VHH binders against UPF0284 protein YN1551_0030. Designs and how they scored, part 27

Target 1, 347 residues: UPF0284 protein YN1551_0030, of Saccharolobus islandicus (c3nj62)
Amino acid sequence: MIKEYYGAETFILNKDFAYILVIGTTDVSLIPGLTIAGATPELTHFTPAADAEYVLLGKCKSINTIPVSPTGIPTPALLTRASLSFINPLKIVVNAGSRILPKIPYIDLQGEPGKDIRKQALSMEKVNNIMENSIKLGEELSNEYELIMIGESIPAGTTTAMATLLALGYDAMDKVSSASPDNPKELKRKVVEEALRNLPTDSLQRLAKVSDPVLLGVAGTSLGFKGKILLAGGTQMTAAAAIINEFDKNKLKDITIGTTKWIVEDKFADMLSLAKQVGVKVLASMLDLSISAYEGIRAYEKGYVKEGVGAGGSAIMALVRGVSNNTLVRKIDELYSELVGSNNLHI
Short names: E, the ipSAE of ESMFold2; O, the ipSAE of OpenDDE; V2, 0.75 times the mean of E and O plus 0.25 times the DockQ between their complexes.

## First folded at step 8 (VHH; framework vhh_7z1x_3)

Design u07 (from t08 with D104E; at its last look DockQ between E and O 0.70; V2 from the best seeds 0.00; counts 0 for: pae E 4.5 > 2)
Fold by ESMFold2, look of step 8:
Structure u07 (fold): chain B 347 residues (1-347), chain A 122 residues (1-122)
Amino acid sequence: as target 1 above (347 residues)
Amino acid sequence: QVQLVETGGGLVQPGGSLRLSCTASGFTFSDYAMNWVRQAPGKGLEWLSGISYSGGSTSYADSVKGRFTISRDNAKNTLYLQMNSLQPDDTAVYFCARESYWRETGKPFDYWGQGTQVTVSS
């Protein structure tokens, strides 16, 4: 139910852990695509707050319901909550720079929302705040845990991940995933190519220009933590690992990326190439959602969404503890039925 | 190249019926959820109905529930909207839209047809 790549092993994961959800926004999510749809361009800014609220509370406060597509394809936060319900770890929400703050307790890294990377994502002051405060958080967690799992919620985070990897010298053009089955690479390529013009020579200044607050928060927490780390996410976590490697090459031996089969098997991206270049181990959940009663859940098998909010890592954590695929899907369906029972499925 | 082509629009009397079709090409139609959206003169876009990739699940806006029926034929790469009990305020351009996922761009639809005009007038 778990595939191992590049020497990853699962036995280190059967320990008590804290789940760290790092949230933020980037104005890259507002850059227009090929469609001219909608009068709600800012709705994506509510997603990290809603995801965090749902994972912690089982309901949202910032919007009426969890983020969901018109045909009922839900945020991966639903998958995360289902998997973690069998473990009930300490859950810590970390605000790296979100435009909409969740209405729950969180740790503030004193960052800012990412701006358009074609100009400048973050000020150096805010980059330093994020790094200093996230490193301190990781150090503090080391007093209580030998293992942490770190997830992310940031719309358009695959575009900033590609920019980050390229700015650090990795062969990442067109290798990041998309929440859409087709992965419309032309938009991502154009935005990133513009962002990469006239890069500073200093690594931290490059990250300030083209990265995002969440990648920095994930990387800094990892740099400060002295135990084993499961980076729960997709291609964005290869970018986080690349940042970690830039500042402490010895740190990656303690880091594994935990992701989903939809990420590693994606023919329009190349997660495993990115992980190999960075030198980070990978575990993939083989959770099979085809047996779900709900087409909104089964849509994941068609390549919608693929990863987010720690869905793959949380499934891995449940699977290593003996929770079966059938049991996970039954819980996912239970949570989904509560969503459709509310009769408020639109964003 | 992804293409969506709507047909079946026209002039109908109040209380009448009309069936819209949307023929898809350039992608695996059966892998995608599909939707109908309309734009009345001088107004914004209004989502009407969605249908899952297999056709097993449908959803409707309250304004059309009970009057409109979405369906699809995956063997013919075609999406349909059966429109009954039409009223003058149903007058609009009707678009077929392919569902993506909002996390990528903040927009639920990545490709649209050219639209077909529906006019309900006595």
Scores: ipSAE 0.288, ipTM 0.726, lowest interface PAE 4.5, mean pLDDT 88
Fold by OpenDDE, look of step 8:
Structure u07 (fold): chain B 347 residues (1-347), chain A 122 residues (1-122)
Amino acid sequence: as target 1 above (347 residues)
Amino acid sequence: QVQLVETGGGLVQPGGSLRLSCTASGFTFSDYAMNWVRQAPGKGLEWLSGISYSGGSTSYADSVKGRFTISRDNAKNTLYLQMNSLQPDDTAVYFCARESYWRETGKPFDYWGQGTQVTVSS
């Protein structure tokens, strides 16, 4: 049920843990595309808040629509919530820089929303805030936990992840994941190429230019935490690992990426190669959603969404604790039915 | 390269019917949810209907529910829209659009056809 890469081990995950969801926005998500029926790029500003709310509450407060596509494809938060329901860990939402704040309790890193990386994503002041405060958060979590799992929610985060990896010297062009089955790459590439022009020499300044608040928040939290860390995600968490490695070359020994089979099997990306470059271990949940009763959920097997909100890591956490694939999918179906039944699908 | 080509548009009288087709190429059609949208003169884009990758699930806007039927033939890489009981306010350019998860891209659709004109007039 779990595939191991580069020496990753599952037994280290058999501990009490806290789930940390770092949320934020980047204006990269606003880069022009066609809008329809009120669906504008600005809607992505609500995604992190909605995801966080759903994970904690089982419903969204910041948006009136359910976090499902027009044809019923749900947010990965559904998978996260389903998986975590078997464990019920402490869940903490951390705001690294969201334009829309969630209507739930959260910790604020005193950051800011990321701006267009073709210009300047973050001010140095806010970068310093995010890093300083997230490191402190990690330290505090160490007082109670030996293991944490960190998830992320930031639309267009794969683009900023690619820019970040490239800015740090990794071969990452056209290798990051996408929420689409075939991962259209041209726009991302163009944006990133422009963003990488005239990079400063200082690593932190480079990050300020082309990264996003969530990557920094994840990295800082990890740097501060003294125990084991499961970074729940794909190429975004690989980028976070790269940032961590930039600041502490010895830290990755305590870090493992937990992701989904859809990420590692994605023929239009190369997450495993990136992870290898960075030097981080990887676990992949082999969750099979093909047995789901719902088309929207089975769409994951077609390459939709693939990751987010710590879905892969959460599934791993459940699976290592003896939850079967069938049981997990049954729970996913249950939560999905509740979600769709309570709200109308609309764009 | 991804291509979507709409056909079947034309002039029809009120109460008439049309069947639109969208032929897809350049990607695995059966992996993607597909949608129909339209744009009337001087108006914004309006979503009409969506269909899952397998065709097992469909959805409709209230404006066309009961009149329009979306379907697909994955073996032929073709999306269809059967339009019945057409009204003058159905006059618009109709587009086929491939669905993407907007959570990442900020847009619900990543590829569009050029559209086909539907005109309903007496």
Scores: ipSAE 0.555, ipTM 0.819, lowest interface PAE 1.1, mean pLDDT 92
ESMFold2 (binder alone), look of step 8: mean pLDDT 87; pTM 0.880

## First folded at step 10 (VHH; framework vhh_7z1x_3)

Design v01 (from u06 with P108Y; at its last look DockQ between E and O 0.63; V2 from the best seeds 0.00; counts 0 for: pae E 3.1 > 2)
Fold by ESMFold2, look of step 10:
Structure v01 (fold): chain B 347 residues (1-347), chain A 122 residues (1-122)
Amino acid sequence: as target 1 above (347 residues)
Amino acid sequence: QVQLVETGGGLVQPGGSLRLSCTASGFTFSDYAMNWVRQAPGKGLEWLSGISYSGGSTYYADSVKGRFTISRDNAKNTLYLQMNSLQPDDTAVYFCARESYWRDTGKYFDYWGQGTQVTVSS
């Protein structure tokens, strides 16, 4: 039910852990798009807050429902909540720079929403704030945990991940994933090529120009944490691992990326090539959603969404504790049925 | 490479019916949820209906529930919209749209057809 790559092992994961969800937004997600009457017109901006609220509360407060597509394809936060329901770890929300703040307790890294990476994503002041505060967070977590799992919620985060990897010298053009079954590579390539013009020589200055607050928050928390880390995400977490490697080459031995099969099997991306280049181990959940009663859930098997909010890592954590695929899917369906019931009235 | 082509629009009297078709090419149609959206003269876009990748689940805006029926034929790479009890307020350009996931693209839909004009008048 779990595939291991590059020497990754599961035995370290059957320990008490904290789940850290890092959220943020950037202006990269403001690609010219359709606003549709009768739906939340700017779901991109509300998604991190809504995901965080849903994972913690089982309902959203920033929007009337959870993030869901017109045909009922839900946020991966639903998968995360289902998986974590069998474990009930401490859940900590970390605001690295979200335009919309969640209406729940969170740790604030004193960052900012990322701007247009073609110009300048973050000020150096805010980069320093994120790094300093996330490193402190990781250090404090070390006092109580030997293991943490870190997830992310950030719209358009694969585009900034590609820019980050390229700015750090990795062969990453066209290798990041997409939440669509196909990958909009041409648009991503154009944005990233412009962002990479005239890069500073200093690594932190490069990151300030082209990265995002969530990647920095994930990396800094990891750099500060002294135990084992499961980076729960897809190709964005290879970018986080690259940042970690830039500042502490010995740190990656304690880090594993935990992701979904839809990420590692994605024919339009190359997550395993990125992980190999960075030198980070990978575990992939083989969770089979084809047996779900709901087409909105089964759509993941077609390549919709693929990963986010720690869905793959959360499934891995449940699976190593003996929770079966059937049991996970039954819980996912239960949560989805509650969501569909609450969505029967339009938001 | 992705192409969506709507047909079946035209002039119809109030209370009449039309069946729109959207033929798809350049991608694996059966992997994608599909939607219909319209734009009335001088107005913004309005989502009307969506259908899951298999056709097993359908969704409708309140403005068209009970009058419009979405369907698809994956063997023919074709999306349909049966429109009954048409009213003058249904006058618009109707677009076939391929569903994306907004987290990455920032949009509900990543590809659109050229649209087909539907005009409802006496």
Scores: ipSAE 0.436, ipTM 0.804, lowest interface PAE 3.1, mean pLDDT 88
Fold by OpenDDE, look of step 10:
Structure v01 (fold): chain B 347 residues (1-347), chain A 122 residues (1-122)
Amino acid sequence: as target 1 above (347 residues)
Amino acid sequence: QVQLVETGGGLVQPGGSLRLSCTASGFTFSDYAMNWVRQAPGKGLEWLSGISYSGGSTYYADSVKGRFTISRDNAKNTLYLQMNSLQPDDTAVYFCARESYWRDTGKYFDYWGQGTQVTVSS
């Protein structure tokens, strides 16, 4: 139920781990260009907080609506929570830079929300804060754990990931994932092309210009952590791996990306190629949601969402511990029913 | 090129019925959830109804529940909205919209048509 790429191994067998969710926002999510009805772009600022709250509490506090699309497609946090429920690891929320703060305990990296990458995403001061503090966090985690899994929640993070990869010299144009079945490539391309104009020569300054707080937080945490790391995500985590590689070229040997089959099978993206370019190993969970009782969940098989909040990595963790696909789906269905039963779908 | 084209709008008396159609092209229609949204004069966008990619699940706003029925024919790349018991306050431009995931874009819809005018008046 797990596919291995580029020499990846299921090294996480029977090891205790901590789940680290790095959250933040980027104003890239506010960029117009897509039709909007119901929800406003500003609602994306609540997404990371809501995801974090749901993972820890099973409910949201920062928003009154359930994180489900108009046609019932749930946040990947649902998958994460379901998978982790079989393990119950330490869960830590790390705020790298969210405009909306979660109403739960969290660690603050003293960063800031990312701004439009066409101008300047982050100040150097805040970049330094994120990196320094996340590295310290990683170091501290090393005192207790040999393995950590890092997830992320940041809307429009695939756009900033693409910009980041390109800024670091990788061939990443039009190769990043999207939460839609089809990638909105044109809009992303335009934004990223503009962002890449007049890049500074210094790597850190380039990251400050075109990256986001979450990628930096993930990278810093990884750099500080001495043990094995599962980066739970797709192209965003590939970008994080690229950042890591920029600072420490020997670090990737301890890092594996854990993702979903929907990411690796995405015909509109090329995560595996990106991973290969970066030199990072990949594990893909082959979770099959087609057997779900709920069409909103089955929509994942059609290419909706694909990843987020460490869904792929979490599934991998459960699967390697002997949890069957059927058992996972039953748990997902259970949590889904609770979620939709408690609140109406938000528009 | 993604395109959505609404048809079927017009003038109808209160209590009357209309059937709207939305023809999709430029993408795999059967992979996407579709929605109907309307905008009345001087008002914001209002979501009315959504249907899953397969058509197996349908969703309705309270304002239209019991009166409107959403359906789709994936073989014809067409979305439908059967509107019954129309009222003057149903007067609006009606749009079909392709659903995207809000977490990524902050928007529930990434494409929609030009709209079709529905006027309910005696």
Scores: ipSAE 0.497, ipTM 0.795, lowest interface PAE 1.2, mean pLDDT 91
ESMFold2 (binder alone), look of step 10: mean pLDDT 89; pTM 0.899

Design v02 (from u06 with F27R; at its last look DockQ between E and O 0.79; V2 from the best seeds 0.00; counts 0 for: pae E 2.6 > 2)
Fold by ESMFold2, look of step 10:
Structure v02 (fold): chain B 347 residues (1-347), chain A 122 residues (1-122)
Amino acid sequence: as target 1 above (347 residues)
Amino acid sequence: QVQLVETGGGLVQPGGSLRLSCTASGRTFSDYAMNWVRQAPGKGLEWLSGISYSGGSTYYADSVKGRFTISRDNAKNTLYLQMNSLQPDDTAVYFCARESYWRDTGKPFDYWGQGTQVTVSS
């Protein structure tokens, strides 16, 4: 129920591990548009805090429920929590630069929310803070763990991932995924093309201009960690792997991306091509949600959401430990039913 | 690329009923969750109702629950809103909207119809 690409192996995943969730926001998610009930796109800034709270506590504090679409399609944090419930790893939330801070303990990288990448995403001071503090975090984790899994929550993160990959010289135009069944490629292209004008020669300065705090935090934590790393995500984690490769080419031998079937099979993107270019191994969860009792969960099979908050990697970790697809879906449905009532879906 | 066209609006007396339709172009209608949103004169957008891609699950704002019924016919690429017990404060332009997922762009809907006017007045 796990597909392996580019030499990835599952035997490394049976070790005790810590789950690291890196959160942040950028102003890329604020590009103006219509919102539900008159709210603005700024409300997406609550999603990383809410995801972190839900994964740790089983409830959100920053909002009344979990991030959910008008038709009940939930954040992938629900899938992550369901999968991790069979393992109960240490869970660490890392703030790389979120506008809304979660109401739970977290490690702060002393970064900042990303600005509009068409101008300048991050100051060099904040890039240095993120890199130094995340590398130190990775080094400290090495004292207790031989394996970590790193997830992400950042709205509009596929746009900054494309910009990052292109700025580092990879053939990434139109190859990143979308949380929507249709990929808004035209919008992403326009934003990224403007961001890539007049790039600095220095790699770290390029990243300051066009990347995001979460990709830097994931990369720095990985660079500092001395063991095996499962980067739990999709095309955003290929961008993180590209950053890692830029600063330590030997590090990738210890890194595997763990993702979902909806990412690797997405015909509007090409995550596997990106992973091959970077030289990173990939595992994909083949978790089948079609047997769920809830259409909000089954919508994942239609291409909604696809990945996030470590959902694919978390499913892989459970599957490796012998948890069946039916058992995972039963747990997902249980968690969904606890959050979803006739009057509890309010967007 | 995607076209959504609302019909069925008009003038209705208080307490009356109206049925809105939204016809979608293309062969992918059944892959998407759909929603109704309205905008009253001088006000912002108000989400009213949503329906899953298959039609198996429906959702309603408190302001319309019990009075409005969302449905869809995937064979006809059509979304419906049955509106009963209409009152003057239901006066608005009504839009159908195709659901996306906000995490990429911050926008929960990626395609909108042109809207149809509903006026509830004596």
Scores: ipSAE 0.475, ipTM 0.820, lowest interface PAE 2.6, mean pLDDT 88
Fold by OpenDDE, look of step 10:
Structure v02 (fold): chain B 347 residues (1-347), chain A 122 residues (1-122)
Amino acid sequence: as target 1 above (347 residues)
Amino acid sequence: QVQLVETGGGLVQPGGSLRLSCTASGRTFSDYAMNWVRQAPGKGLEWLSGISYSGGSTYYADSVKGRFTISRDNAKNTLYLQMNSLQPDDTAVYFCARESYWRDTGKPFDYWGQGTQVTVSS
């Protein structure tokens, strides 16, 4: 139920681990689009907090309900929580730069919310804070763990990931994933093209201009951690791996991306090619949600959401420990039914 | 890239009925959830109803529940909205919109039709 790419091995994941969720926001998510009554682009600022709260508590505090699409498609946090429920690892929320802070315990990297990458995403001061503090966090985690899994929650993070990859010299235009089946690319492309204008020569300065706080937090944590790392995500984690590689060319040997089949099979993206360019190994969970009792869950098989909040990595962790696909889906359905039953849908 | 075209709007008396249609271009219609949204004069957009990619699940705003029925024919790439018991407050431009996951771009929908005018007046 797990596919291996570029020499990835699943046996190394059969260890105790800590789940690290890095959260943040980018103003790229605020780029104009049509909104519905009661729903503004600013609602995306609540998503990271809500995801973190749900993973830890099974409910949200920052908003009334967990993030769900108008037709009941839930946040990938649902999948993450379901998978992790079979393992119950230490879970740490790390704030890299969120406009809305979660109402749970979290570690603060002393960063800031990312701004529009067409201008300047982050100040150098805050970039340095994120990197220094996340590196320190990684070092501290090394004192207790040999393995960590890092997830992310940042709306519009695929756009900043694309910009980041391109800024670092990778061929990434139109190759990043989308939470939609058809992956509309035009808006992302335009934003990224503008963002890439007049790039500074210094790598860190380029990242300050076009990246986001989460990518930096993930990268810093990874750089500081001395053990094995599973980056749970798709093209965003590929971008994080690229950042890591920029700072330490030997670090990727200890890093594997854990993702979903929906990411690697996405015909409108090319995550595996990007991973290959970066030089990072990939594991893909072959989780089959088609057997779910709920349309909102089965929608994942149609290409909705695909990744987030460490869903793919979490599934991999459960699977390598002997949890079956049916068991995972049953748990997912259980959690979803609780959500629907409580009318706890946030549109 | 994807074109949505609404039809079926018009003038109707209070208590009357209309059936809106939305035809989508392309071959991927059956892979997407679809929604109806309206905009009344001077007001913002209001979500009305959504339907899953297969049509197996439907969702309604409280404002239209029991009066409006969403359906789809994937073989015809067409979305429908049956509107019954129409009221003057239902006067608006009605849009069909293809659903996207809002965490990707910050938008719940990625493609919209041009809209069709519905006027409820005696």
Scores: ipSAE 0.583, ipTM 0.835, lowest interface PAE 1.1, mean pLDDT 91
ESMFold2 (binder alone), look of step 10: mean pLDDT 85; pTM 0.865

Design v03 (from u06 with N35S; at its last look DockQ between E and O 0.68; V2 from the best seeds 0.00; counts 0 for: pae E 2.5 > 2)
Fold by ESMFold2, look of step 10:
Structure v03 (fold): chain B 347 residues (1-347), chain A 122 residues (1-122)
Amino acid sequence: as target 1 above (347 residues)
Amino acid sequence: QVQLVETGGGLVQPGGSLRLSCTASGFTFSDYAMSWVRQAPGKGLEWLSGISYSGGSTYYADSVKGRFTISRDNAKNTLYLQMNSLQPDDTAVYFCARESYWRDTGKPFDYWGQGTQVTVSS
């Protein structure tokens, strides 16, 4: 139920851990504005706050329901909550720079929402705040934990991940994933190519120009933590690992990326090439959603969504503790059934 | 190259019916959820109905529920909208749209047809 790549091991995961969810937004996600009668603010702006609220509370406060597509394809936060319900770890929400703040307790890194990477994503002041505060967080967690799992919620985060990897010298063009079954490579390529013009020489200045607050928060927390780390995410976590490697080349020995089969098997991306280049180990959940009663859940098997909010890592954590695929899917369906009726994007 | 082509629009009297079709090419149609969206004169886009990739689940906006029926024929790469009990307020350009997922680009639909005009008038 778990595939191992590049020497990754599952036995280190059967320890008490804290789940750290790093949230943020970036202006890279150009939202075209789909007007629906009775429209609400675009779902993208609320997604990180709603994901964090749902994972912690089992309900959202920032919007009336979890983020969901017009045909009922839910946020991966639903998968994460289902998996973590069998473990009940300490859950910590970390605001690296979200436009919409979640209505729950969180640790604030004193960052800012990412701006247009074609100009300048973050000020150096805010980059320094994120890095310093996230490193301190990782150091504090080391006093209580030998293992942490770190997830992310940031719409358009694969575009900034590609920019980050390329800015650090990795062969990443067209290798990041997409939440769509197809990959919008033309859009990502255009934005990233412009962003990479006239990069500064200094690594932290490059990151300020083209990265995002969540990648920095994930990397800084990892740099500060003195134990084993499961980076729970997809190709964005190879970018986080690349940042970590830039500032501490020995840190990756303690880091494993935990992801989903839909990420590692994605023919429109190349997760394993990115991980190999960076030198980071990978575990993939082979969770099979085809047995779900709901087409909105089964859509993941068609390549919708693929990963986010720690869905793959949380499934791995449940699987190593003996939770079966059937049990996970029953819990997922139970949570999904709370959405009985019509589910629409409100913009 | 992804292509969506709507047909079946036209002029109809109040209370009448029309059946819209959307023919898809350039992608594996059966892997994608699809929707119908309309734009009335001087108004924004209004999502009307969605259908899962297999056709097993359908969704409707309150404004059309009970009057409109979405369906698909994956063997023919075609999406349908049966519109009954049409009223003047249903006058709009009707678009076929392929669902992506908003998290990557903020766009819940990544490809649109050019639309077909539906006019409901005495």
Scores: ipSAE 0.514, ipTM 0.823, lowest interface PAE 2.5, mean pLDDT 89
Fold by OpenDDE, look of step 10:
Structure v03 (fold): chain B 347 residues (1-347), chain A 122 residues (1-122)
Amino acid sequence: as target 1 above (347 residues)
Amino acid sequence: QVQLVETGGGLVQPGGSLRLSCTASGFTFSDYAMSWVRQAPGKGLEWLSGISYSGGSTYYADSVKGRFTISRDNAKNTLYLQMNSLQPDDTAVYFCARESYWRDTGKPFDYWGQGTQVTVSS
């Protein structure tokens, strides 16, 4: 139920691990599109907080309901929570730069929300804060854990990931994933092309211009951590790996990306090629949601969502520990039914 | 390229009925959830109804629940909206929209038709 790429090994560790969720926002999510009543781009700023709250509490506090599409497609946090329920690891929420702060305990990296990458995403001061503090966090985690899994929650993070990869010299144009069945490549391309104009020569300055606080937080945490790291995500985590590689060329040997089959099989993206370029190993959970009782869950098989909040990595962890696909889907359905039953759909 | 074309709009008296159609092309229609959205004069866009990719699940705004019915024929690449008990407040341009995931782009929909005018007046 797990596919290995580029020499990846399954994390069959009879050891405890910590789940680290890095959250933040980028104003790239506010870039114009048609908005509907009750669903403004600004609502995306609540998503990271909501995801974090749901993973920890099973409910949201920052908003009335968990994020769900108009047709009932839930946030990947639901998958994450389902998978982690079989393991119950330490869960730490890390705020790299969120406009809306979660109403739960969290670690603050003293960053800031990412701004429009067409101008300047982050100040150098805040970039330094994120990197310094996340590295320290990683170091501290090393005192207790030999393994950590890092997830992310940041809307429009695939766009900033693409910009980041390109800024670092990788061939990433039109290759990042999308949360839709097909990829809105045109909009992303336009934004990224403009963002890549007049890049500074310094790598850190490039990242300050076109990246986001979450990518930096993930990278810093990873750089500081001395043990094994599972980066739970798709192309965003690939970008994070690229950042890591920029700072420490030897670090990737301890890093593996854990993602979903929907990411690696996405014909409108090329995550595996990107991973290969970066030089990072990949594990893919082959979770089959087609057997779910709910359309909103089965929609994942059609290409909706695909990743987020560490869903792929979490599934991998559960599967490696002997949880069957059926059991995992049953849990997902259970959690979803609770959501639907309570009418806690947020559109 | 993705294309959505709405038809079926027109003038109807209060209490009357209309059936809107949306023909999709340029993508695998059966892979996507679809929605109807409307925009009344001087007002913002309002989501009305959504339907899953298979048609097995339907969703409605409170404003139209019990009056409007969404359906689809994937073999014909067509989305439908049956509107009953129409009221003057239902006067608007009605749009067919392909559902995206807002987490990616910040938008719940990525493609729209040009819309069809529905006018409810005595």
Scores: ipSAE 0.539, ipTM 0.815, lowest interface PAE 1.2, mean pLDDT 92
ESMFold2 (binder alone), look of step 10: mean pLDDT 87; pTM 0.875

